# VH-VL binders against a6w1c8, part 26

Target 1, 192 residues: a6w1c8
Amino acid sequence: MSLSINAVARTQEGKGASRRLRNEGLVPAVIYGGETAPVSISFKDNELLKAVGTPGFLTGLVEVTVEGKTEQVLVKALQRHPSTGAVMHMDLQRAQADKAITTRVPLSFINAAQSEGVSKQGGRLTVESKLAEVRCLPANLPEVLTVDVIKGQLDQIFHLSDVILPEGVELVSLLKGEDHDQPIARIGKSKR
Key: E = the ipSAE of ESMFold2; O = the ipSAE of OpenDDE; V2 = 0.75 times the mean of E and O plus 0.25 times the DockQ between their complexes.

## First folded at step 12 (VH-VL; framework fv_masavibart)

Design x5 (at its last look DockQ between E and O 0.38; V2 from the best seeds 0.00; counts 0 for: pae E 6.9 > 2)
Fold by OpenDDE, look of step 12:
Structure x5 (fold): chain C 192 residues (1-192), chain A 124 residues (1-124), chain B 110 residues (1-110)
Amino acid sequence: as target 1 above (192 residues)
Amino acid sequence: QVQLVESGGGVVQPGRSLRLSCAASGFTFSDYAMYWVRQAPGKGLEWVAVISQDGSDKYYADSVKGRFTISRDNSKNTLYLQMNSLRTEDTAVYYCARGFTYIELEGTYYFDYWGQGTLVTVSS
Amino acid sequence: QSALTQPASVSGSPGQSITISCTGTSSDVGDYNYVSWYQQHPGKAPKLMIYKVSNRPSGVSNRFSGSKSGNTASLTISGLQSEDEADYYCSSYTDSSTYVFGGGTKLTVL
């Protein structure tokens, strides 16, 4: 269920070249990773705009077709227009089926309203992290990670360790040790 | 606490120049794109200029291109707006605003913090 | 760039709920979930109240909520309070890779 987008190979490099591309309605990007050399590419701005607006494009596997060749990639970095937020450049990392990837996946907090902390104790869920960095094989990459806060109490802090992990998926922070179990949300009383 | 404090506004005649400053505190200034947004008396909001985190990219509204220059000094946590060749239509409260830094892939379009503004009046 | 359309004014009594509409086109409000709302008291700077249609920044009262249907975004203020009296501006991303503001709505608390 990977998203797909077409790109064109480009030969011109540099900041000036990139600006020229953007002025032409193109968005420069680079594909890198694996044993293959990096490839400079460009997307049509309008197509990319639509793609970026599609759920999963920025956080999931994407099929990029360049000159008839299709590669699975992950969006690793975005440069956005500081005013409009339009994508100005993208870094795309090749995904290899047999190599673990590291990427950020959205966190979904469910059952907050029904939690005792919220429903009975007058608390509110505050999300501190919307994404979590995971390590997994491309085939195991989840679209979203779920945090069930149904048992949440007032003043309770949720951590990465509370994330429901699918099979084959690891949280990068937790791999570093228990002291890296960072908070991701909490139920507290609103100041206002 | 995030704070933005504009200064440098005043009354000037058309054709004159004015330099605005915005002092930032309470956050890592260099991590954020910064904006100037203005509001003419009784009118709506209009963005004027934007500068990237390191100052390498600058963009201007068409209405001020060639006349205004945005800059920043990250070592001083200060944003600037050099306004040259001022016109009566440039009369407005000028706000400095912090733009959301797209450090995450899922970016968001909004101005999350604003200064109190400084009034620039261009009149004969 | 045409501004998003907002009513010039809206009024309500304390405790009531009011809604401010922000109407754009399929090229802005209708196409993207990048609608933001700002509150501005007289002589004060704008304050971000809602971003991405329905998200509240930290510190913003839960009385403020945002929604979108078609080409129209809405800001709803429940339990209206005197302090809510202000100008409200909507904004949206556009197909032209621009950011556009609404004309603003003056909210009066009766």
Scores: ipSAE 0.021, ipTM 0.589, lowest interface PAE 5.2, mean pLDDT 88
Fold by ESMFold2, look of step 12:
Structure x5 (fold): chain C 192 residues (1-192), chain A 124 residues (1-124), chain B 110 residues (1-110)
Amino acid sequence: as target 1 above (192 residues)
Amino acid sequence: QVQLVESGGGVVQPGRSLRLSCAASGFTFSDYAMYWVRQAPGKGLEWVAVISQDGSDKYYADSVKGRFTISRDNSKNTLYLQMNSLRTEDTAVYYCARGFTYIELEGTYYFDYWGQGTLVTVSS
Amino acid sequence: QSALTQPASVSGSPGQSITISCTGTSSDVGDYNYVSWYQQHPGKAPKLMIYKVSNRPSGVSNRFSGSKSGNTASLTISGLQSEDEADYYCSSYTDSSTYVFGGGTKLTVL
């Protein structure tokens, strides 16, 4: 699903301007990337609070509308207030339809309860990584990547290479070489 | 593994002062905003105060502003509540609770661990 | 006084499903996904049961579920058991960067 949010262009930048925006209930942000110059924007803090709490906003493509013009972006970085958790600043990267993007996508582990390791050998699935970094065109960005652990045995370790990849999607770590096939989950002895 | 243990409660007269402590263990204390939440006997939960991870920002409920001071010592993994000018309405069990942290992109906006509470009774 | 409204009590028989409501405004429940639910047994500290409306922390039974519609969040307990008898509080992180609690609901298992 496409998520969207409205923003207002801003011309003032810097530490002092950002503090003044926050005092007015606005959250500064920057859209960058592609061949277009960075654009400074702001969000209304209540609208941003709603958006950030919506599943997929921080991990998927987002439409940002600035003065009637819409851009497709990914959230690349956040700065949060240390005590309240309120978003203080956000970095957004433009997504172009014909350019590959790199972002993090949730992992979903399925069929653990039905595996021999869990059902018959007293094991429990322990997830070590909840996200994986992917490279793909924007149209190919999956909402989630699946790891099927149905064949899992007690003491088995699952790695990035066990992830089921849709067409057009690559795992960034595996592009760096075979020694980057990191563990993502294991079936180990159940703890009480 | 995570433990929060409050202490310093007791019976005091109105107008007196009391200092509560909350000892934390089993997690990196300095990564979390910390809260005091109280519960009067037979009543519901009421938040009292919050302090940021590094102690630089503090917020209070209107009912305690100017009388209570929240603080923390990250080197001792301890949260404090200094309660001055106590009133009978301050009688409650005081809980420390672990609050927001920045260690996940989504953030946490809930109280995942609570102490056992310490009773403060304000009576003449 | 709480900004979130809960019924004072609900009851159900073992094996039934019950729902506890938590009604607020667009500024705390309707527009945002920051509702949490806490269970409190007598003499004990509260325990987190549901966060971000519908998420269940590890170790919490799948009999507990959360949802919302409009300005009302709901906690549903299926397969009601005697140990579910407790007080239940909803809470929300608000757009003023603070937390509010509901007044609490006493669940009685008959």
Scores: ipSAE 0.021, ipTM 0.593, lowest interface PAE 6.9, mean pLDDT 84
ESMFold2 (binder alone), look of step 12: mean pLDDT 89; pTM 0.923

Design x6 (at its last look DockQ between E and O 0.04; V2 from the best seeds 0.00; counts 0 for: pae O 9.5 > 2, placed apart)
Fold by OpenDDE, look of step 12:
Structure x6 (fold): chain C 192 residues (1-192), chain A 124 residues (1-124), chain B 110 residues (1-110)
Amino acid sequence: as target 1 above (192 residues)
Amino acid sequence: QVQLVESGGGVVQPGRSLRLSCAASGFTFSDYAMYWVRQAPGKGLEWVAVISYDGSDKYYADSVKGRFTISRDNSKNTLYLQMNSLRTEDTAVYYCARGFTYDELEGTWYFDYWGQGTLVTVSS
Amino acid sequence: QSALTQPASVSGSPGQSITISCTGTSSDVGDYNYVSWYQQHPGKAPKLMIYEVSNRPSGVSNRFSGSKSGNTASLTISGLQSEDEADYYCSSYTDSSTYVFGGGTKLTVL
């Protein structure tokens, strides 16, 4: 169920080395985290492009195989070409089964059209945040977090606390205190 | 203003050698990959070779591999093409071209500036 | 290193839009967004018109646009002008860490 991708270990580092990799149709990356030293790797550009286009690759656990060894990782940082959007570099954090991870997970808003605010009161759902940062063990990492807005009224603001949390998953913002319950969506009328 | 000026072209017999130069100005030469592209008379463009910004990496077209050597002297802002074992099919206008880049992290596989070219004629 | 496939010639009247195709394989045009287009007038050096499929360098008219679908890249010139009459070459990076050009297309403005 988890996504998988192959990579090649690299020993050369630096700006020049990275440029050479890119010129060769490769994308430099690094795996870090845990007790093991960081490992510099490279992906084939075309393979990585396909992977990046796959739902869950950027937000979920990924299996990376390097020289026959497979590691479970999270994409923590992505550098993109400013014009084409192509991946230029990627940071991958090792996931350990017994260590909590922090990552952003997509938010899915359901039942907006059926809500009273939209269906009866003429409102429209505006999403202000498409992702939420969560803390959980790797095994508990959800693919998506759901926000049910079926009871939404006109001018109602939805917050992180309205997110339906699976077992073992915490919202990082809420862990900081109640004053960090950020708005994530609103049902309102167009001001045009 | 970016300028690339090729030199060293001429008429040579098959089997002989020739060295082309490309003098660069108007930009930081050492920041850019540089290319050679040639065009036979009345024909299309053909990629010949590329050299990385620091000269650490080189690539060649199959048609010239083993015979041509691309190099550069960043202290002189000059690109070179050493052509050995020349063949009649090597007859062409040879262009030097600068690889386009936004920043130091980008690959360069397109050519934003070209010289006017230098003609190499290989004939018996 | 076979050349990318372009039509030998295309023509159009002033003000019209024309499209030049560039067909490669999954090992070049299909795999990478490193397709470029160059304009070459007779006796002149090539000029970069499009890079990375659809980007225009500074100074290039917005009448020039590029796109890609599958293994085929396309250059579109809108509002055709007499000055657009030239040879056009596509190019692409390849899996072999090389660069390949198309055969070129002669554009005639009628």
Scores: ipSAE 0.011, ipTM 0.535, lowest interface PAE 9.5, mean pLDDT 88
Fold by ESMFold2, look of step 12:
Order: C-alpha cells, then structure tokens, then sequence
Structure x6 (fold): chain C 192 residues (1-192), chain A 124 residues (1-124), chain B 110 residues (1-110)
C-alpha cells in the first residue's frame, strides 16, 4: 500500500495564520528533521480526513508531495479540534534512510481463537496495548507487529518480549531493561 | 473497568429545567471528549452534545442548541447536561458516552463506552 | 433523524450468517473509513461492535465482521446465536464535521 498525500507550501506561520487556513478548509502542518529547514505546508481538510482513517497513515511512512517534490515522512504528532476531533495541525518528521526513527506501530494478536486458553479453557483474549514503540531504520519499519498467541493458556499474560520482531526492529521499552517488559495482552476468564 | 453512570433523570413539565450528571471511573476522564446521546422511546439514537477534554469547547445538535449546556468537572470525573426550556420532544433516555482521545494517533469517531442511560420524560 | 439508511429488520436462523447494510453518500460512507456499528439489546445501552469499518474491539466475537463497498457499509454476523437478537445501528463521521447514526435494524433470530 503506497500511502501518499498532496500538500501545498505555505509562507505564513503562527496561530493566526493557522486559524485562517483552517477557516478555508485547510489543515496546517510542518515537515521537519534531517539537515534541511522545516517546511510549512497545508492539506485539504477532506483529503486529510480520508488519509487519517486509512490504515498505516498515522503509524507508517507517508509520501508527501509539495510542489512536485516528494518527501518521505512519518506523523510525529497531531492536534485535534477540541469538540469535533478533526485534525487541526500535524507535525511530520522527515525519514532519513541512514538514521533510525522512533514511532508507534500497531500490534496484531493472532490465533487467539485457536489457543487452548480460549478454545478449551473458557478464556478470552484481552488486549491491553494496541501500539508498541519501535526503533528502526525507515526501510525496516513494519506496518504491523505480530503477537502469536496460539500457545496461550488460561491466565497467561503476554508481554512486549512476545512480539515477533522483524530484522532491524527494536522495541524501545525493552532497550530500557527487563523490568520494562510490559504486559500487552492476557487470556483471562470472562465474567458474565 | 470503564464505567459511566448517569443520574438526574425524571418527569418534568414543558418549559422546566433538569440537570443530568454522569460519573466516570476506570479511565483518565480528562483525556477524553465526552458526549451526550439520546434515544426517544421506540426511536433510534440521536447525538446531542460534545465537550472537549478540558471543557474549553462545546458543540451541540441544532435541536438543543441554546437550551442545553454541556459541562464537565475533571476534578470529580463528572460530565453534566443542563437542560433548560424542555419540550415534549426532548423525552428520551439520555446516555453519556466516551468520545475520542485528543492525542490518539488513530481514528476515533466512535463511542466505545456508554452509560446505562437516565430517562427524562417531559409531559404536561 | 438518520442520514444513513439501514433496513428496518432482518432475520435469520441459528447458525446462519446475515448481513445488515448501511448506505450513505460518498461524503459520509464512500470516501471515508469511519463507519462504526453498535449492538443494543432491549433496555440496555449500545455496545460498540465494529469501528473504522472493519476493526473489532477486544471482547467482541470474531463472528462479527464489517466491510464497505462503495457507499454501503455492511455488518456480517456469522453463526447466528439467540443472544445476537438486538437492534443494530451504524454511524459515521462526515466531512461536514457531524456525527450521524443510521435508523437502526432489528435482528430477529428465528
């Protein structure tokens, strides 16, 4: 899946300019990072609304085209409208091929229904974390990280260390030591 | 673990006022936008009002604008709906619902937790 | 009032699969991936079953699935059970910055 979106360059900055852009159906954003100056851009509101709802846009690499020039970026932060939830501003970080990036990647828990804990022992998988923070080079950024719970038993707790990691991908919490191996899911007895 | 409990419903005459509350527990209340959604007897769901995580911004359905005021007290984990100038068409079960989190990087236009509702009957 | 069109009722026998449709426009269903589905048993609050077209919250059976084609979203329930008998509502966020519900569908398990 190629995640891309067109943007226009903008020259005005600040809160007043951002408010004016949003009143025109445009969403201000900034591309920063690397060894080049930040670039102020805007997106069409409806195009950004579609993009934000597309799997992988907020957690993966995105190509943004500004005046015919394409930049590879990732979404680092966004600001949502306080009462509607619409995206009002985005911070985009340039992805440099030779430098590690840090971002959040979705977790996918597979085979729960086939596990003995769920199929034979009356358990139910409860997901406690849907994202995990990774560090990797841009080329190694996965769309999703898999946790295979096929061997799950009743009362089993799955941790970050149970995540299947592709080559070149590290979990940020695990780099801090074994006491940061946080629980991410469990098979527990369902209540009524 | 997440719980939302509405209270304050009852029978009132048209033109009167009523204040609903929703007690929240099991989550960080101040991280979420909160909604009121209502359901007239035998009818479908209707969105009523939303309030931002810090209470600074509010938005209302046209049917209640100017008559209803949504508010929150984050120190008490409580959502409120002040209903003034009540009309018979305001008769409904009123639900509080947890909305989007402001800083979540995923799409958020759904209501993942609802209270059990409180009945408001406007009758003369 | 509802901007999203659902059938008033559907029915099926235990063990069958059924599909409930939710039809809108390009601006509320077709172009965006913000459709959600809610199950409501009589006298109970709605429960989120599907969000963002096809995602299932934790604790929701994989018998429930969601999809979208064109301006129509669908909720499919496989292996019908008696407890699936309920009202089902779709909803979506629209590009006019409003949140809408469908009119609801009563599912009867025969």
Amino acid sequence: as target 1 above (192 residues)
Amino acid sequence: QVQLVESGGGVVQPGRSLRLSCAASGFTFSDYAMYWVRQAPGKGLEWVAVISYDGSDKYYADSVKGRFTISRDNSKNTLYLQMNSLRTEDTAVYYCARGFTYDELEGTWYFDYWGQGTLVTVSS
Amino acid sequence: QSALTQPASVSGSPGQSITISCTGTSSDVGDYNYVSWYQQHPGKAPKLMIYEVSNRPSGVSNRFSGSKSGNTASLTISGLQSEDEADYYCSSYTDSSTYVFGGGTKLTVL
Scores: ipSAE 0.225, ipTM 0.681, lowest interface PAE 4.5, mean pLDDT 85
ESMFold2 (binder alone), look of step 12: mean pLDDT 89; pTM 0.917

## First folded at step 13 (VH-VL; framework fv_masavibart)

Design y1 (at its last look DockQ between E and O 0.09; V2 from the best seeds 0.00; counts 0 for: pae O 6.1 > 2, placed apart)
Fold by ESMFold2, look of step 13:
Structure y1 (fold): chain C 192 residues (1-192), chain A 124 residues (1-124), chain B 110 residues (1-110)
Amino acid sequence: as target 1 above (192 residues)
Amino acid sequence: QVQLVESGGGVVQPGRSLRLSCAASGFTFSDYAMYWVRQAPGKGLEWVAVISYDGSDKYYADSVKGRFTISRDNSKNTLYLQMNSLRTEDTAVYYCARGFTYDELYGTYYFDYWGQGTLVTVSS
Amino acid sequence: QSALTQPASVSGSPGQSITISCTGTSSDVGDYNYVSWYQQHPGKAPKLMIYKVSNRPSGVSNRFSGSKSGNTASLTISGLQSEDEADYYCSSYTDSSTYVFGGGTKLTVL
């Protein structure tokens, strides 16, 4: 099933206009990319809240309808209210199912607390990169990329090459060569 | 592992004040919104207050607005609840709970870790 | 905002499956996927068992599962064990940007 949501074109832009839209129960968003100019839109807050909670909305192609015109997009970024977590702004990128995309995907470091470096050697995992840029078809876009640090030792440095990659997903930095295998985390001495 | 430890509860008379503390460890405290949730004896759970990751924004349940103040000290990994003008209906176990992080694309809308709670009894 | 309705108690024998319901409205349960379930043993803090209706956090037994139909979310515990005896609360994030809890359900094993 393809996911869809309706939106309204908006004429007001900027932070002042965004605050007024939210007071009216609307969430500002922008569609950009492809061959057409960016489009400023808004969603009804209750419709967007439903959509964000729907599996696949944040990880796959979504059909957005603006005044009868339909766009295929993927969610690129999301801003949340600092205390309530309510969605405040959304960035959408135009995409096609048969065209590779590049986007940033969150990194998840698992099993740090169980590693010898953390549990026995007084280390603490320090995350140096929370995102990684990937290239894949939209259908292959993961919600998160994992880095398993269960075997981590004190002073160990983890790199992009330690990321567990699903089929069809490439790390853009690693396509540039061996010297682009950047550090993403380390287990170092705990500080107070 | 994540640990949240509340303290500062006790027995007080109506109209008095108490300040609760919640000491956090095992995670980057400053990345998370933090909550207070209470439970009257033999009753269910009730949300009380939330504070943003940097302390800049705060929200309260209607039952406590104007009487309770949530705050945090990120340098000490500590969450606070100042409770003024206490009433007998404020009698409850008060839990601190870890909320969502703002640097996650997908966010969360649940309380993944809770403290063991501290009992506040308001009686004459 | 609205209250979530749970049965006051449910019971089951060891090895059975039981289901706890959580009924709300379209504005909290029906139209949204933000239901969570918490287990609370007597004198203890709540523990997250299920989030986003059906997702199970790491470290929670796969005997616990969640689902939703219409305005009713359900927590199912299969292979009931004595340590499952506890209070269970549902919760949801609402379209008014607040959280609502159910009244709780006491599960008795035996």
Scores: ipSAE 0.339, ipTM 0.705, lowest interface PAE 3.6, mean pLDDT 85
Fold by OpenDDE, look of step 13:
Structure y1 (fold): chain C 192 residues (1-192), chain A 124 residues (1-124), chain B 110 residues (1-110)
Amino acid sequence: as target 1 above (192 residues)
Amino acid sequence: QVQLVESGGGVVQPGRSLRLSCAASGFTFSDYAMYWVRQAPGKGLEWVAVISYDGSDKYYADSVKGRFTISRDNSKNTLYLQMNSLRTEDTAVYYCARGFTYDELYGTYYFDYWGQGTLVTVSS
Amino acid sequence: QSALTQPASVSGSPGQSITISCTGTSSDVGDYNYVSWYQQHPGKAPKLMIYKVSNRPSGVSNRFSGSKSGNTASLTISGLQSEDEADYYCSSYTDSSTYVFGGGTKLTVL
């Protein structure tokens, strides 16, 4: 299921214009990619807040409707206020069916409680990375990537290479080489 | 209930270092920006440093820039302030404060909860 | 990072209304609606009294109100009571993504 959100085209650019938008309860954004020129848009802050709080909005394909035209996009960058975390700006990349996209996808760790490291050895699963960057065609974009830790032992570290990859999906880090097989979780003793 | 408890204060000589801690409880620590605010004896409040909710961004007052380092461990619900090259003018009660809430997209910019503070005295 | 300008002291009798001003610049008070006020009793931590210029947190008496005009924010305390005697600090968000405090105002209840 693809998420959908409405936006309004805007004509004013710059920091001042963005500030004014924010003061009016709007969030500036830009849609770019493909052969079409970039389009500056704005979202209602309340609507965006709801969207951002919806699972999959920041990590999946989103339908943005601007003046009756709907485009499928990915959130490529979310600029937040450095201290408050408030959304200040979004970069949205157009998704094309025939072009590979890169985006971050949530990791789901399963069978931790049943693993020997946890169930028998008294360990606890600690997640070090909740997201992984993937490369795939839009049609192959998974909602979540699964890591089965059923065979996990105490003090075992899980890496990106342990992720179960769907067909047509690649992990960007692994494409860079084996030395980029980052740790994503571990089973260790709990401090408390 | 929200609770912030500072620790690590004490008496140190100029040029020395001190590390403050702030233990947070009663809320999702990782959802909030955290601040250090200090108050010299008999003086007003002075903003010292801020760290974003995920620790990705840090900002400092000019008076402490290059000497102090703010950090956090969200797994421990703890905020830190590493103070190096301490000066006499750094003498103050140091408060940790919870920043802006996410009740709206652009948030509410204020310090809604404060610890009781820890005293740092820099004297020769 | 210059402090916002507050009067050093204000005083009033019980039952009266007093106002504390907080003057900044277009880079802080004037530019944002993110003015907050804090009450501090001797030896205690500051307490949030007003946020976003005029909003009261839960538990704060409706005797406290806030407003802003131009580069000046104001805290008004109506029906002054003895327990209101304290230091009051204003604060504002700034263009540099930081916060600035006022110099503080000592409120004496006569």
Scores: ipSAE 0.018, ipTM 0.565, lowest interface PAE 6.1, mean pLDDT 88
ESMFold2 (binder alone), look of step 13: mean pLDDT 90; pTM 0.930

Design y2 (at its last look DockQ between E and O 0.37; V2 from the best seeds 0.00; counts 0 for: pae O 7.0 > 2)
Fold by OpenDDE, look of step 13:
Structure y2 (fold): chain C 192 residues (1-192), chain A 124 residues (1-124), chain B 110 residues (1-110)
Amino acid sequence: as target 1 above (192 residues)
Amino acid sequence: QVQLVESGGGVVQPGRSLRLSCAASGFTFSDYAMYWVRQAPGKGLEWVAVISYDGSDKYYADSVKGRFTISRDNSKNTLYLQMNSLRTEDTAVYYCARGFTYDELYGLYYFDYWGQGTLVTVSS
Amino acid sequence: QSALTQPASVSGSPGQSITISCTGTSSDVGDYNYVSWYQQHPGKAPKLMIYKVSNRPSGVSNRFSGSKSGNTASLTISGLQSEDEADYYCSSYTDSSTYVFGGGTKLTVL
């Protein structure tokens, strides 16, 4: 299921205009991609914050309705205030059914407690990366990627290559080469 | 493990200046926004300043704006707070804190690691 | 912006379960799921215990849990241990695009 949110078209652009919007409790954003020209929009700050708190909003396909027109988009960039975390700007990329998209998807680690490293050797799983960047068609976009750590031993490091990939889904880092198989978790005894 | 160690605190008179440092280790310093947070004696927590991961953005609490300057040297894994025109109300334990993000791109900021703090006492 | 309301102190015996409340308004705790809790032992660095109402960072004991109902967030500590004795602070995002902290709660383990 796709999430949905309403936006309002805006005509004024630039840093000054964006600042004014933010002062009015609005968040500037832009929808771009495809053959259609970019569209400048704004969201209500509080509504956007609630949306951001909804699982899948930042990592999945979202339906944005602007003046009655609905577009399927991906959140490609989210600029936050470094102090408050307030959303300052959002870049939204149009998703087309026949074009591959690139986005980050949550990682889910399963069977950690049953792994030998944890259950017998006294280790615990530490997650180094919670998201992974994937490339796929919109229709193949998974909600989550699973990493089974059942065979995990103490001091073992799990990598992107350990991710169970659904059909049609590729990990962007692995596409760059084997040297980009970054660690995503480890079983160890160290406390954080 | 992540470590933050503040230094530079002490006793100063009003109107004087003091420079705090925070030595970071155990993580890629240049990847994180860093904060100064202070706690006056018997009072709650108050954020003082924030600096983005690359130092390009700086923000200050209204109470210190124009008087304090936050900076960082990523090559030295060190965060700084230059405090000028100090006031008695600036008396506090000053903590450096790492900006936590649930996700590097989308996450909200929290304070996931704090130093032990350094005491700054401003008194005549 | 006023601080979130916390009890000044709470106490419990080892093994008991205690709850610390953090009451805000609809403009902060009520509207957002961005409540965090920090533990601070005397003379020690604060430690993030809970974020986003109920999430625990890695390394935080599962004895610590967070919840929210209405405008009140709660930190529950089960199986109270002597090392849990500390000050606890809540925080929340607000409609003003800022964070607000609670006044802090001193937890005493009897």
Scores: ipSAE 0.017, ipTM 0.550, lowest interface PAE 7.0, mean pLDDT 88
Fold by ESMFold2, look of step 13:
Structure y2 (fold): chain C 192 residues (1-192), chain A 124 residues (1-124), chain B 110 residues (1-110)
Amino acid sequence: as target 1 above (192 residues)
Amino acid sequence: QVQLVESGGGVVQPGRSLRLSCAASGFTFSDYAMYWVRQAPGKGLEWVAVISYDGSDKYYADSVKGRFTISRDNSKNTLYLQMNSLRTEDTAVYYCARGFTYDELYGLYYFDYWGQGTLVTVSS
Amino acid sequence: QSALTQPASVSGSPGQSITISCTGTSSDVGDYNYVSWYQQHPGKAPKLMIYKVSNRPSGVSNRFSGSKSGNTASLTISGLQSEDEADYYCSSYTDSSTYVFGGGTKLTVL
């Protein structure tokens, strides 16, 4: 099933206009990219809250309808209210089927409790990165990337290179070289 | 390991004030919104207040608005609740809880770690 | 009273499955996927068991599962054990940017 949401175009920009929209129950956003001009839009905040809670909306392809016309987009950035978590602004990038995209995808760490580092060596898994930036064609975009830590030992550090990658998916940091293989989790000694 | 340890509870008379503290360890305290949740004896859980990661924004349940003040000191990894004009209905165990709010694509809307609680009794 | 409605108590025998309901409105449970469940043993702090309706955090038994239908979320405990005897609370983030709790359900293992 396709993820979709309705929006309206807006023409006024700036911090003052954005604050007024949010006070009226609207969330400002921008669609950019491709060969067409950026479009400033808004969403109803309750409709956006519903959409954001839908699996795959923030990390997958989304259909946005603006004045009866649809756009395929990715959520590239958002700003949340720092205490309530309400979305205050979104940046959306147009997706083209034949052009590679970059986006952030959630990491799922599995089997920590069964690992030797945790079960037998007194370790505890500490997650340092919850997202990884990937590059792929839109059709290959995964909803989640798995890191299996079943073989983890005490004091082991897991890196981006430990991520299980689906076909057609590359990690952006690893394209920059091996010195960008950043830590994403570790099994460390409990302080107790 | 994430730990949250509340302190400062006790017995006080109605109309008096009390300040609760919550010491945090095992995580980067300044990255997280923090919550107070209370539980009256024999009753359920009630959200009380939340403070943003940097302390710039604060929100309160209607039952405590104007009387309670949430604050934090990120240099000490400590969350506070200043409770003024206490009433008998404020009698409860007070828990601090870790929220998860930040500028990220993927947000979380639950309380993943809780302290042991500190008892506040308001009675004559 | 709380914004989310739970039964005051439920009971079951060891080995059975039991379900605890949490009924709200379209503005919290029905239209959104932000329900979480907490277990609380007497004298202890609550523990997160389920988040985002159906996800289990690390370290929670797979005997616990969550679901929802319409305005009602459900926590199901399969293979009931004596240590499951506790109070259970549902919670949801709402379209008013606040959190609400259910009134709690006491689970008795017979």
Scores: ipSAE 0.172, ipTM 0.661, lowest interface PAE 5.2, mean pLDDT 84
ESMFold2 (binder alone), look of step 13: mean pLDDT 88; pTM 0.910

